# Miniprotein binders against a7ua95r516to809: the designs that were tried, part 137

Target 1, 294 residues: a7ua95r516to809
Amino acid sequence: ASLSLLSISDLVPDLQFIFFWMSNAIEILYFIQQKSPAYMQTIELMDDKAGSKESLLSATISANEEAMTILEEVIMYTFQQCVYYITKTLYVVLPGLLDCNPFGTEPSSEQCRRAAGVCVCAVCVMPEAVRRVVSVFQTTSDLLQQYQVHSEIQSQMFAYLFFFTNVSLFNQLIDKGPARGWFQRSRVLQIQASVKILLDWAKGAGHNHLAQKFFAKFCSTVTILASPPQQLSQMSWKALCAEHPSLKPVQLHRILTQYQLMAELGPLPIWQPSSEDEAYIYRTVDLLESFENH
Short names: E, the ipSAE of ESMFold2; O, the ipSAE of OpenDDE; V2, 0.75 times the mean of E and O plus 0.25 times the DockQ between their complexes.

## First folded at step 8 (miniprotein)

Design ja46 (at its last look DockQ between E and O 0.93; V2 from the best seeds 0.00; counts 0 for: other shape alone 3.124 > 2.5)
Fold by OpenDDE base, look of step 8:
Order: sequence, then C-alpha cells, then structure tokens
Structure ja46 (fold): chain B 294 residues (1-294), chain A 86 residues (1-86)
Amino acid sequence: as target 1 above (294 residues)
Amino acid sequence: SDEAERMAEDARRMIEEAQRLAEQGNHEEAIRLLLEAAEIAARSGDPYLIAKVALAAIVLALQTGDEDVIRRAEEVLRRAKELMRS
C-alpha cells in the first residue's frame, strides 16, 4: 500500500501480533525476576553434596542471565517494531495538523463506532486532521491496555511517539512554515488550537507530563508565533530565552526573524541575541531537530 | 530431590533440542518437545525452566511466518503460563 493510504487501522493486526508477544515477554521477564530470589534460596539451603551446590548455583545463575538477556532483546525488538509501524502512520497524518482549521465546521466523516448515532464524544467533535492524529495515539493506547503492557513500557512508547510528533511538527513548521503561510497569525492560532486539542487528549489519557515535556519545543514555537506583535516586541532576547528554554538560540532566532518578516516589523534591537548566544545563532545544523537523539 | 534434579535436567535437554529443531525448520517436533518439556519443568519445581519454554515459544513465533506454527507457539506459551501460575 502506498504510504499515503496507510492508516493505523490497517496496521492493527500487525501491531496486535507484536504487542501480544511483547506483553508476554515482559510477563515472563517479571516472572523470572520475582521467582529468582526464592529459587536461589532453595538451592542455597540444599545439602552441599561435594561442591555440587556451587556448580548448580552458578549454572542456574548463568542460565537465568541468558534467558533475561534474550527476553530483553525480544522486548526491545518488539518495541522497536511497534514504534516503527506507529510512526509511519504518524508521518502520514501529522502534516494535516498544520493545515487544519479547528474553528471550521468540518463535518466529522468518521462516526464513533461506539454510538448508534452521531457521537458527541471528545474525539468525534475534533477536526478531522486532529482526529486522525489522536486516532493513532488512541489506538496505541487501546492496544497497550488490551495486552496489559507494563506501565513503564507504555510510558516509554508514548514518550517516543510524542518526541517523534514534536520533531516532525517542529521541523515542518520551521522549514515549510514561511512558504505555506503557517507563520500568519490566523494560521498560527489554528495550529495552536489544534495542538491544544491534542494536549487535552493526552491529559485525558493520563500522559499530561510526557506531553508537556516532549511537545515543549513545538508549543514554545507556536506560543511565540501566536503572540501579538505589541506583546512580543516588548520581550527581550533574554526574556524569550528564559521563557522558552526548550528552544536553541538558533531556533529562537529563526522564529523571531520570520515573525519579524511576517509582521513587517523593522529590526528590533531588543531581540538582538546576547554576545554569548551570538555564535550559536549561526549554527544552522542545530536549527532542525534530529530523530536520532532519542 | 534427586528426582526433581533429574526432571530438571531432562526438561533442559528437551528445550535445547527443541531449539535446535526449530533452527532446522522442524517446528512441529520442536513444539511437541516444548509442550512435553513444560510439563516436566513444572514437575521439577524449577520455575526458570517453565520460563525458558515460554521464551522458546516466543522466539519461535517471532522467527516464523507460518501462521500454524505461530498458533502452536501460542499454545505452548499458554500452557507454560498456566504452569507458571500453578
């Protein structure tokens, strides 16, 4: 199937398979960890027949370490496969979020399967582009719950997915935003509203802290761009750096420069980078976020 | 007990043989041995051997594209998990 047609629903069978085996591997890992101390004590309490006990203990420890290692590898492998499939679907739907008008009466094309009629649930009232993104996360959450995946693994998965989403949205906004008019105040307000819907979902799903952490850069960018010129022009470079610590100097500088161009503001001395930051604002390699550093 | 130790060793050998058979593509015999090994492992009182059977089933399922083999691996896993809870 072309990447353009790939929906999260199309991947559900594959994801179910992977989540099943991942969940079971985790369960077996915990079983070993829980039973290990008691079993070792049992061996330790056995009569030492001619050094056989020490040999048995050593062999048991080694065999358990091997099993634990293989289980960890299986868990990592299955985790990576899940992330790979889910991020592919996100890659397809995320661009729509930046073009979304959440204030428009877009007919909800997808009826919530849970309702016999027009569902008025929070997801069904979402703009289509936002709903598509939320659907990926919701499907992921539902699968994780269905297979009773350990909470730590769930948290790691959502951390990565939010990271990926933030990087994708941030990079698209910085790179294509000026050309696509996403830096226009009206468009920025639409983006801000769309992101708020996503964050509200994440909060409702119990991932508020992770969402706030991993979306910080994109949210900071949108917040700056959504700020009225009268307000933003009163903020110094240092104040903006302090308020938006998730942004690198080069990123903040780019955002302010593009904002200045869009708002037809003359050069603002108050936005001049500090002498300390001046060398960093030219590091264009640091402008876009990398997917590799997570 | 000497009997439990013997059973544990038998189960271990069976798991190892099942792994070799699986690597050779003889999944049917591998599954059979894993099921038998699970029962022996449970009787030995060694919880790690039951876990190893479950692990072998997981690995087998992830390495094969055969739906029948996967289903049979799930059966091994289910049985191992039942024995783990007993």
Scores: ipSAE 0.663, ipTM 0.902, lowest interface PAE 0.7, mean pLDDT 90
Fold by ESMFold2, look of step 8:
Structure ja46 (fold): chain B 294 residues (1-294), chain A 86 residues (1-86)
Amino acid sequence: as target 1 above (294 residues)
Amino acid sequence: SDEAERMAEDARRMIEEAQRLAEQGNHEEAIRLLLEAAEIAARSGDPYLIAKVALAAIVLALQTGDEDVIRRAEEVLRRAKELMRS
């Protein structure tokens, strides 16, 4: 089979396999943790006249720790495999969010031409690019629930998926934005609307706190770029840093430079970095985010 | 109980032997031993031995590419989980 096809639907069988074994490994781990105090208590009540009680306790503790170590390694391995498959799919579909127009509509589809009452016109207006990303998140959520994966592991998985999404969107916007015209205000407003759909999904799915935490850098970027010029021009560099703490000085500087260019506010810089930040606005090694930070 | 301790020792030995067989590629015999070990472990009253059988099945399923072995490992896991709930 060709795994070069990275749609989430094509990967479901592989994800089902991995989720099945991961969820069972988690269940066994928690069984051991729950039974350990009661079993140790039973050994403590044994007749110590044979002189084997302390040896049995030591052997049981060692075997327990060995089994839990192996289970933790299995869980980590299977978790990483799930993330690998899912993020390969996300990598393919996320760039489309930066190019799509959520305000556009195509009313002539067969879904809309059918009689009133059976026409799903709300579906007709959602951009395909947004639908593809939501589909990845929703399929992941459905699989996690289908296999009854522990809620803590579900949260960790979405924390990483949102982290990956933020890094991917931010890096592409910063790196490719000038050539692609993504810093034009009309395009930024379209991007903002598309991201709102993702944030609404995350809220409805019970992951609002994680999304707010891990999308902060990309959302701050879009918020700045979407701001009216009269409002943004009144804010100092220090105020912008305080309002957007997720942005590094080089990142904020790049965003403001592109904003000033697209708003045609002249060549003279409006926002003056603090003296302590001025040395950092040229650190291009800090411009793009690493996928290794989590 | 001396009987329970003997059964626990037998189950431990069978799990270790199943591990060796799996490493040698003899997955069919490893699975048979794990199924038998699960029943003996349950009778011994040692919940960790049942969990170790389940763990061995999980490891075997994840390291093999053989669909028949995976299906048999699922049977071992299912049985171990039933015994854990008893």
Scores: ipSAE 0.673, ipTM 0.913, lowest interface PAE 0.9, mean pLDDT 83
Fold by ESMFold2-Fast, scan of step 8:
Structure ja46 (fold): chain B 294 residues (1-294), chain A 86 residues (1-86)
Amino acid sequence: as target 1 above (294 residues)
Amino acid sequence: SDEAERMAEDARRMIEEAQRLAEQGNHEEAIRLLLEAAEIAARSGDPYLIAKVALAAIVLALQTGDEDVIRRAEEVLRRAKELMRS
């Protein structure tokens, strides 16, 4: 079976299965955390002369360690499986975000409602490619809520999904952008509008802080590329580095080089790297982001 | 108490035997032992033993591809959780 043909809806039964067992493992963790102190206190209050206190304490400590080890393994395994299936679906739908036009989307008649003689569509003006990405995030949120997964785990999952989305979009834009025309101003503005829909969804879902943190690199890239030439040319290299700290010098240099080419700002770069940054740019070939944590 | 200590020891042995049987693919007997172990674990008053029954059910469900085994593991988990509440 090909992941290119899968929608998030096709994975719901598998995800429900994994979320069910993960939520139960988290409940067991909570149960142990709540009952362990009371049980330990019961042992501590035992008569020292009973002769079993030391043995029972050792057995209890061992039992706690065994339970925590298994719980950590189960929760980590199920969390990683959920992330695996969700990110595989995201990987398939994310490239469409860079090619869609939110300013020219035509709604499907089946998705439109009449209100006071005017066609009003809740999601019909959203490009299908953006809708597919939003649907992955919304389905994930719905499943986490359905199985009452603790808010900290939910935050960790969206942190990783936003991290994955940011890396995927950034790498595709930097690697394929020049050949696909994505660095053209009109296309960048379309990309910016599409990304805003994702960020607005994240804000509505209560994940604004995570979205701002984990989308910083891609948002900086799109912001620079969408800047008017008159505005951007007035900023020094130092000012651009300060404004966009999420971008590595080599990444900023590539973005500005592409911007200069597309905007036809002249033969000489107006953004001169500092001596330190210039040395770094010349030494490194690592332009693309890694999906792995350091 | 001595009765609670005997119950705890019995539950521990049953859980260990159930996990061994599950690893060997004898899921039916493993599930039967886990259900019996759950009742004894609850009576022992040791929260780690009832938690261990629940965890064994979760692990079994995640490791098997058999829908019947998954359904029965869910039954074990449901019973363990009921006992945890009481």
Scores: ipSAE 0.720, ipTM 0.930, lowest interface PAE 0.8, mean pLDDT 83
ESMFold2 (binder alone), look of step 8: mean pLDDT 76; pTM 0.698

Design ja47
Fold by ESMFold2-Fast, scan of step 8:
Order: structure tokens, then sequence, then C-alpha cells
Structure ja47 (fold): chain B 294 residues (1-294), chain A 86 residues (1-86)
């Protein structure tokens, strides 16, 4: 039992409160967009009453600007609050994804059958660590649907959540991976299988394009690390940069260095940086990704 | 038309007073004025006035930790939404 364990379900009441107000603000925005053109037209078609029409038109433009400002502030505030709480939960559960084994499962006794004296599990269960991450995304999706949040705002939220997840997983793998043994081939294959479960969830939820875009760096990293030595040795530095444009030279160099070390291959000339990239492979300030997407 | 213009002016003044009361922490009086302002705003035919009542209620709810004030703000919002649908 852990006193520090935080679940996305613990945040549902607070998130419901925030989504309620965000949903209502969006509804007001749609009301204004629906009614504004007709109202403006009635003003434009009225007779000019000693400057009354011009005054009313000016007041209406000001009212629209004021309403848009307040709506933007409310929607942005509630959006940022939701993202803050959801990403705080993600940050706690994401490291477990790098430590779990999706190729193994512990079946319950109720899911096992006896056949010819052998006990066989008929059902496969997702690893708990992966399930916790998926639950955060699924709960977010459910709340967005429950409060009928427009698909564009929903896409913006998942874009940021996938961006955050990608950066968090990449940084943890690169920074802590050597000490944790995460660059060992067996562990890399487990990580690859776990990330595929997340990508499959995103595809099923209608967010495949966002997942492909925002998971590109972590997916490239895992793809390289999972490559058989024979296949990877046939690729030049230039070819790897072309196939993995999301990786900076310093990041690619670190990944390949760890790969060579774990596989005990020694240095291979074809994985040497180009002359253009030599200066950048030692820039440690560019090694880890920023959570700022400016 | 002239009566609609008078209603619009009345609604604007009531909303401004409600916002002033909310800024002073007098949320209960602000909410009472917003509920009254909603009816007048609807009769004015100006959609921005109904929207402003609803938005003011949302802002009050987000600023407070008081469950009673939140409940009352929701009542204003629901009434404004009913008027929006009419």
Amino acid sequence: as target 1 above (294 residues)
Amino acid sequence: SDEAERMAEDARRMIEEAQRLAEQGNHEEAIRLLLEAAEIAARSGDPYLIAKVALTAIVIALQTGDEDVIRRAKEVLERAKELMRS
C-alpha cells in the first residue's frame, strides 16, 4: 500500500467542476457567434437616428470585444487548470511504463481453465503501469465527451498531453536510462511494446494523427534502440538523421553511443557524426527536451 | 424599439453594479442583481447582454470557494441559458 499513490480518479470531481465551467463558456461563445450576425444586420438596416445607429454599432463592437476577451480568459484558465492536474498525474505514473513488462501477465485464478491437466489463462490483461497511463487519457476523453467539449479544443488538449508524455518519457529514458538499465535490449523491447499500447489507444480514440506527430521523438528513440545490430550497422549517420528528423544531433549521438555500449559492438565508423553536426553533438543544453512548446 | 433601448440601458447598469459588488466580495447581492438583469437583458433583444450576465456568473463561480455562492451562480447561468434558447 502507498500513501503517495495518486490516481486520476481522485481528481475526477475537481476536473468535473472545471470542465463544467469551460463547457458553459464555450456554449456562450457559440451563442454569440450564432446571434451576432443577425443582430448586427438589424442595426445596419435601421434608419440613422441623429447618430443613434453609429453609436449603437460602436457599442455593439465594444461589447463583442469585451465578451471575446472574457471568454478567452475563462476558456484559457479552465483549459490550463485541466492540463495542470492531468499532467501532474501523468508525471507520477509515466516512469512505471519504462519499468513494466507487457509480455508477462499475472492471471487471476478465476480467469484460468483446466484442460488435460493444464491450467491455461484465457484472457490477457494490460500491465498495471500501462493501464494507469491509459486510464489518465481515457478519463480525460470521457470527461471531454461528457461535457460536450468541441472537437477542436479536445484535439488541443490531447496534443498537449501527448507532447508532455513524449517529452517526459524521452527525458527520463535519456537522463536516467543508463543507471536504470533501460538501454538493455530486453528492456527496450518491453518499452517498445508498452508504447505501442499507448499508440493503439490513441488510434482507437481518434487521435492517431496527434499521436504520430507528438510521439515522434520517443518513437524514433525506441525504434533505433530496438533495431537489430545488422540492420542498424547498414545505416550511415546521414541516413539515420533523414529517417529520424525529430532527433537533434546530440540526442541521436547519445542514443547510438548507448546502443553501441549495450550491444558491446565497439565504435562503428558509419555512425560518426557529419562534419556539420560535430559541433552540436556535445551541446548538453540541447540533450533534454523542454516542456515549453513556444 | 424605444422600450427595448431603455431595457438595454437598464440591463447594462445592473450588470455593471453586479460586477462592482462582486469585486467588493458581495457575491450574494451581485447574484441577485444578475438574475434580475437576465430578464431585462432578454427583453432588450441584445444577445451580448444575456451573454454578459452568464459570463459574470461564471467568473464569480471561478473566483469563490463558497459552495453556496457557486450554487447561486449556477442558478443565474441556467436562467441565462434558458433565455438564450428562447
Scores: ipSAE 0.639, ipTM 0.901, lowest interface PAE 1.0, mean pLDDT 82
Fold by OpenDDE base, second read of step 9:
Structure ja47 (fold): chain B 294 residues (1-294), chain A 86 residues (1-86)
Amino acid sequence: as target 1 above (294 residues)
Amino acid sequence: SDEAERMAEDARRMIEEAQRLAEQGNHEEAIRLLLEAAEIAARSGDPYLIAKVALTAIVIALQTGDEDVIRRAKEVLERAKELMRS
């Protein structure tokens, strides 16, 4: 099936299967961790028949370590499979977020039309492109809750998904943005509004801190690009670096250069990189974010 | 007790045999053996053996595409979880 036809709904059966086993593996791991000390104590309190107690304790420790290792592998494997499928779906829907006009009257989704009433839920009023992205995250959240996956694993999953989303959106914006007109003020404001809807959802879902952390680079980029020329032209390189610490010097320089071109601004000495940063602004290898750093 | 130790040993052997059966592709027989092993493991008082039964069922379920085997593996898992809570 072409990647373009893959919806999160199509993956739900497979994801349900994986989440089921992941959750149960976590539960078993937790059970072992909780019962192990008491069981070892019970062995220690047994009558010391010559050598049998030490051998039993050693065997128990070894069995515990083996079981925990295998469970951790199962958890890691199932986690990776979930992330793999979910990120494939995100890869398909994320480009639509950059082209989305949230200020337009887009017709309500067909799914909401099947409900006899106009659903005015926050998801139903979202632009279609935003709704598709939110649907991936919401489906993931619902599955994690349905299978009562441990909160730490939920947090790790959302951290990775937000990381992936940020990298994807940032790289697309930096690489394709100039050619697609995404650096135009009107388009930037649309992107900003779309991202705000996503962040508001993340906040409502209890992932505000993670969203703020992992979307920082993309949000900083959008914030700079959304700034009026009159305001941004008054900000020094140093001030911009300080305000947007998530951006590398090469990234900030690229953003400002493209902004200058888009806004038809002449050379701005105030945006000149410091002598310390001058060597870094030419490190084009650091321009795009890597998916491997997570 | 000597009885608990014997039961633990029996359960371990049953789990090992179930693993071998699963590796050979005899998943259904492996699952049947795991159901018996779960009860014996619970009677032994060794929580690791119950967990190992459950884990083995998980591994079998992840390795097979057979819906009946998966269903039965879930039954083993649920039984093991019941025994873990007892």
Scores: ipSAE 0.215, ipTM 0.698, lowest interface PAE 1.6, mean pLDDT 88

Design ja48
Fold by ESMFold2-Fast, scan of step 8:
Structure ja48 (fold): chain B 294 residues (1-294), chain A 86 residues (1-86)
Amino acid sequence: as target 1 above (294 residues)
Amino acid sequence: SDEAERMAEDARRMIEEAQRLAEQGNHEEAIRLLLEAAEIAARSGDPYLIAKVALTAIVIALQTGSDDVIKRAEEVLRRAKELMRS
């Protein structure tokens, strides 16, 4: 199903609304964490003879439990709403990464021109498709900073966005790649370069470790597909599994099968799975990744 | 004190009534009651009561489709946060 594109800019007012209320809920959580111990201590030091101490302590424990429940629900709800709107936008723009050329007409070509009396060299152009994805991530980062959302929650947000991006790109490449020619080496190198732009953005934004973790599957896939035939054909199945632990056996098998076809390496299997992995591959249909984050 | 205890009880009752009104879709009356409850909650010295006022305003803002109600919920939250700082 296709629909008219909403740019990330169109969602900014809605996202500002949700981030505003989420940020305020988090501030209330910190207020309770800061004030609760002192208040409970005040109750504990009360005159025991009055008999009201135990009643007030019970009421305070109940109030804390109620407040934490509401906070958890509000923060979870607002977080999920932000994720929903951002990932809906990402899903529409992400397939463009598989069809764009970040190298331009000739990757090594350089052009210099004079602008306002200064010589400017045009060497690399970010494709529009990549720019749209980067804009979604940058706008998200800007909003999290604008509303002073705690770094832990920022990390959770980008963990999920990177997870979503990885799953979306991997599934598109595996499912539609054969029909679209995306497994051709030249196309894989273009995809690899586009992904590097996203990874470079993530590093600049302070999320390098999250990007390394959550892009592992897609990065492994393009690394294998970009490998020269002479190098890859010398690696055993066991060695490839060890080097690419993020890939399930069924996924690695599909990637290598496509590679063998595109590189014209013949009909005999070069990368023979272990007996256990072979049994798994032929009994399972779990080729594509799930969008559910556990 | 006896005065603070009465303030706390009044604030709890008002917040519970505001929550009930909000559940029934009567967000305008819920907001008016919450703004009054904020002052009493602050005077009670119970940090959970002022927090509950703020949280109830957030829930109303997220549930309502009315820009006017959202604006008033933001006013309640702003006042509650001001009281939380003092």
Scores: ipSAE 0.699, ipTM 0.919, lowest interface PAE 0.8, mean pLDDT 83
Fold by OpenDDE base, second read of step 9:
Structure ja48 (fold): chain B 294 residues (1-294), chain A 86 residues (1-86)
Amino acid sequence: as target 1 above (294 residues)
Amino acid sequence: SDEAERMAEDARRMIEEAQRLAEQGNHEEAIRLLLEAAEIAARSGDPYLIAKVALTAIVIALQTGSDDVIKRAEEVLRRAKELMRS
C-alpha cells in the first residue's frame, strides 16, 4: 500500500542529500589522485634526515591508501542508496508501461514543472504511464547534472537503472504476459511503441548505447512478439537464435511457445530447437532474469 | 619547514581526535574540531590532511541525524574545497 504512493518527487530531498555527498566524495578522491604524485615527489626531494624520508613516504602512502579506501566506500554506499531509492520508484511505475496504450488520447493532466503553463515538450506529450517512467530517469539525470557527478558514475547509474528496468519488464512480460494478454499482437504493438518512446528519450539524453545494450533482451522479446505470424513462421530456430542472441534458448522457446498459443498456430517443425539447445530449453531456472547478475 | 611540519602534526592529531569523537557519536564536537583543523591542515601544505578533513566531514554528515551538524559539515567541506583550490 505505502509503496504505491511513493513518487520520485517525494524522494528528491533524500536523493539530493545523497548526491551532494557522493559528488563531493568523488571530487575529493580525484583531488587526492591528482595531488598525490606531486606531493610524493616533494617528499622525495627533501633532504634525507637520518631515514625520516622513507618513514614519511611510507606513512604518506598508507594515509593515501586509507583515504582512498574510505572514499570508495562512501561513493559505493551513496551510489547504492541512490539506486535503492530510484529502483523502488521504478518498481512502482514500470508495470504501467506494459498496460499503456500510447495510441490513446490520455489527457495530459500534469503540467510540466519546467514551464509556467501548458508545456509541449517531448516528456509532456508522452502517455502518462511512459511519462512516469521517463520522469524517474529525467529526475535522476537532472540531479546527477545538478551536483556535477562524474560522467563515469553517471554512466554506471544509468547502466544499472536500464538493467533493472529491462529485467523487470522482461520478467513481468514472460511471467504475467499470457495471463494479462500482453502477448496479443495489438498489445505488443502498444508495448513496442511505449518502449520506443523510452528509448528515444534515452537517445536524446545521451544514453543511446547503454539503452540499446541493456534493453536488448526485452526489445528482442517484443520484436519477436510483434512479428506477423506469416513472417515469423518462416524463420527457423537457428535464424531466431542468431537474430536475437540476447535470449537464452529457454527464453526463446517460451516466447515461441506462447506465440504459437496466442496465434493459434500448430506445432511448427521449423521452430524446433536444435539437438544442442534441446537440453537448455528445459532449464526453467534460466527463464527469468536475475537482478543479482549485475 | 619546521613550522609546516608542526602544523601538519597538529592537524593530524586534531583530525584523529575528531574521528574518535565521531565514532563515539559526538558529531558536534567532532565538526567543531574539524573546522579548526581545516585551516591548520591547509597551511601545512599536506594535501592529504585537508582531504582527510573533508572526508571526515562527509562521514559525519552521513552518520549524523542533526541538521545543525550537517550544515556545519557542509561548511567544513566548503572551506576544505576552497583550500584545495588555492
Scores: ipSAE 0.504, ipTM 0.836, lowest interface PAE 1.1, mean pLDDT 89

Design ja5 (at its last look DockQ between E and O 0.71; V2 from the best seeds 0.68)
Fold by ESMFold2-Fast, scan of step 8:
Structure ja5 (fold): chain B 294 residues (1-294), chain A 86 residues (1-86)
Amino acid sequence: as target 1 above (294 residues)
Amino acid sequence: SDEAERMALDARRMIEEAQRLAEQGNHEEAIRLLLEAAEIAARSGDPYLIAKVALTAIVIALQTGDEDVIRRAEEVLRRAKELMRS
């Protein structure tokens, strides 16, 4: 293989294996939660014999602690393995989202629109790069449904996947954007449209709240970069900080500096940080986000 | 009951022995013992014993790369779940 490209389809058997064992562990957890109260009450209602009742209660408490420890380890292990394989696939496909053109000037897209009349051709002819990302999320959703994984765990998984996607896209845009031309307004509008397709998918899948929460930083970044020069130049540093609270002052400063450098139509106003924020910016060297939660 | 207490003791001993056998790599005997333990655990009325049989099978499946061992662990889990529903 000249280039190791991962598709989500290549990982389906591994994911099915892991989801199967995870779902079964969760079922055992629910079985214990369902049966334990009645069983413990049965023990408590037994006649008090000095060694018998107390010994059985002690043994049952120990059994519960042992079972909960094993269940926690199994569920966490399988959850982390699923996340590992899914995020490994996402990492490979996400950069393509920053380089694709969802607006397309292809004859096929135009002909689809003309033939259908009312058809939304952007939905019909989603860029391949965006489709690959959506396919990862859709396959994850399908597997969670297939193995009847509890909705709370589904929400935790998508929270992490959206967090990972946001961090990955933000870091790539900030770190590699200048060299790749991604800060050019036309490219930013393409990125914005591509991200909207992902957010629309998340809304349709019932994860709108998670998507709004975990994509906030990348969405703020793209919103600033897509802003017209006339509009952005009218905003003070304090107004920009208030409008984009997900961005740290050092991150906002870097974005605005790149925006100013990439402007092709005359000079843009200089955004001056407050003296307090300026001190923080020069004290803080970390521009990129960590892939760890929190 | 006295019979249920005997069943619980037998099941606990069998599960512990199965775990020891699995740790030694004797998966064939571990699985065979877990299947026997499942029947006795169910009859004991102790939900933690049948749960422990199922959990031991899951752990064996996750730790092994052997497809035959995985299939047999699935058999233990399937039987334990049937007994949980009974």
Scores: ipSAE 0.726, ipTM 0.929, lowest interface PAE 0.7, mean pLDDT 82
Fold by OpenDDE base, look of step 10:
Structure ja5 (fold): chain B 294 residues (1-294), chain A 86 residues (1-86)
Amino acid sequence: as target 1 above (294 residues)
Amino acid sequence: SDEAERMALDARRMIEEAQRLAEQGNHEEAIRLLLEAAEIAARSGDPYLIAKVALTAIVIALQTGDEDVIRRAEEVLRRAKELMRS
């Protein structure tokens, strides 16, 4: 079945099933953690009938540890299944974000067309490509809230999803950007505006810190490419490294090289890497981000 | 009480047998045994046994493709959660 037809809506029933069991496993884990000290104290206060108390205590501790281990495995398994389904959907919709023109008059979504009035909500005014990405995140948020999943697990989920999104978008931009014209000034500004809409959503959803942290590399890349030639040509390699610490030297060097070509700039001595970074700019293995480095 | 201790022992054995049955792929018999174990565990007053019943129900629900077994697992879970809040 073509991955291109998979929407987040198609996965909702499966996700609901997994989130239900995950949430309940977390609740049981929390219950055991809260009740364990009191129960152990109760055993400790029992009359020591012929050394049976130590054996009972040991058996209870062991049984509790086993139960905790199984619960952690269940939580981890269900978490991984959720991430798998959600990232599969993201993989399909993320490429559209780089080709999106947010300044175009795209017609309002069909969903808001069914409401007799022009919905001016933030989601309805989004370009379709951005809306599809936001819909994945919003659906995830709604499900996490519906099943009252613990806040720490919610944070971990969004951290991973933002990480995945950043890696995917960054790698696509670096690898395919020159060939697809995504480094052109007009296209960069479109990408910048689209990402801003996504970041604004994340801020509104309470995930501002996570979004800023995990999108830093992609945002830095877009910021550099969106900079006017007059401004960027005045910045030294050292200054750019300091301003964009999320970028590896090889990544920054690639971005600047492609910028120079696109802007038809001659060689800029001010962008020459430092002697310390000179060895690293040729480390092509570090050019693209890995999905495993989370 | 001696009765509560006996009930706790019985519930523990039933849970262990349900786990064994589930590992063997006999989810229907496992969940049936868990339904019985839930009631005994509740009467024993041991919160860990209630938690183990709930946990075993979750494991069975995630392993089975049978909708009736899943529904019964949800019932076990609901009952266990009610007892956890008492």
Scores: ipSAE 0.712, ipTM 0.918, lowest interface PAE 0.7, mean pLDDT 90
Fold by ESMFold2, look of step 10:
Structure ja5 (fold): chain B 294 residues (1-294), chain A 86 residues (1-86)
Amino acid sequence: as target 1 above (294 residues)
Amino acid sequence: SDEAERMALDARRMIEEAQRLAEQGNHEEAIRLLLEAAEIAARSGDPYLIAKVALTAIVIALQTGDEDVIRRAEEVLRRAKELMRS
């Protein structure tokens, strides 16, 4: 059917295939690391029979170098393929976070109705758009654990997924926000609540540090836009730059301009960029983030 | 040790031939040769050769679209891992 039906569940078989071979390649890496010192010592302790020792040592060094080259290529390829499939689903589901209302859902499940005697369960109030994004992250986490992928590779994968999520959400908010009404205070608060659900998932999954690091730009933007007008209007440009170092001058300037418009604070500029930033506030080439790093 | 050196040379030659066959698209013969090479590589005592057998099978599995070849590559990997644990 249509591209709007793409889900992480449809890609699980492809991801399982890739994770299986990736995890086995990593296992081979650990085998090499465990065996290499002892084997090299055995060769060095051999008798000097003609050229036998030197010939075997040379062949062993060559085999090690080729094995490591193949290993690095396999791990990089499989990592890139996993990221490719997962980010395709993220690209489809992420825009819904900016349009959903996390405050409009009532609990309806038996488990949530039982819990409602004390408080509403976060799972029961999770909007469908947020649930779709969480499902991508949770399915990825479950597969990585199922195939016992090395924890460092798991962290690198979630670092990239959070980076991708941040770029996608930030670019859409900045680029489409004026036309879509996403800078309205009530909408910003809804967006903030939806992102909090994602951050809570990341914390519970053991990725809190990564999420805080890689969501910084988007979260800074939403924090500024959610601020009370009286509080924000009393902050200097210098203070805002110091509070939000992840934002480039052009990005901060755009956000503050939109904030001033939405809060109806008049046309006179409230925040004066520093002299060093004046050259940069109109660099529209720097406004949107790249999905690629240099 | 002279027998081990001979086995290492034999395994190396078999692995290089399997890689050449895979590059030519003859994945079935490449996998058959890798399975044979795994036994010889293990007996040589050279951990890099048996690792290279396993890694070459992984590369073939990732490059092929043939499910029979993938199943055979998994067999090679499983056998190589058994030999690594011995």
Scores: ipSAE 0.636, ipTM 0.901, lowest interface PAE 0.9, mean pLDDT 83
OpenDDE base, second read of step 9: ipSAE 0.711; ipTM 0.917
ESMFold2 (binder alone), look of step 10: mean pLDDT 86; pTM 0.849

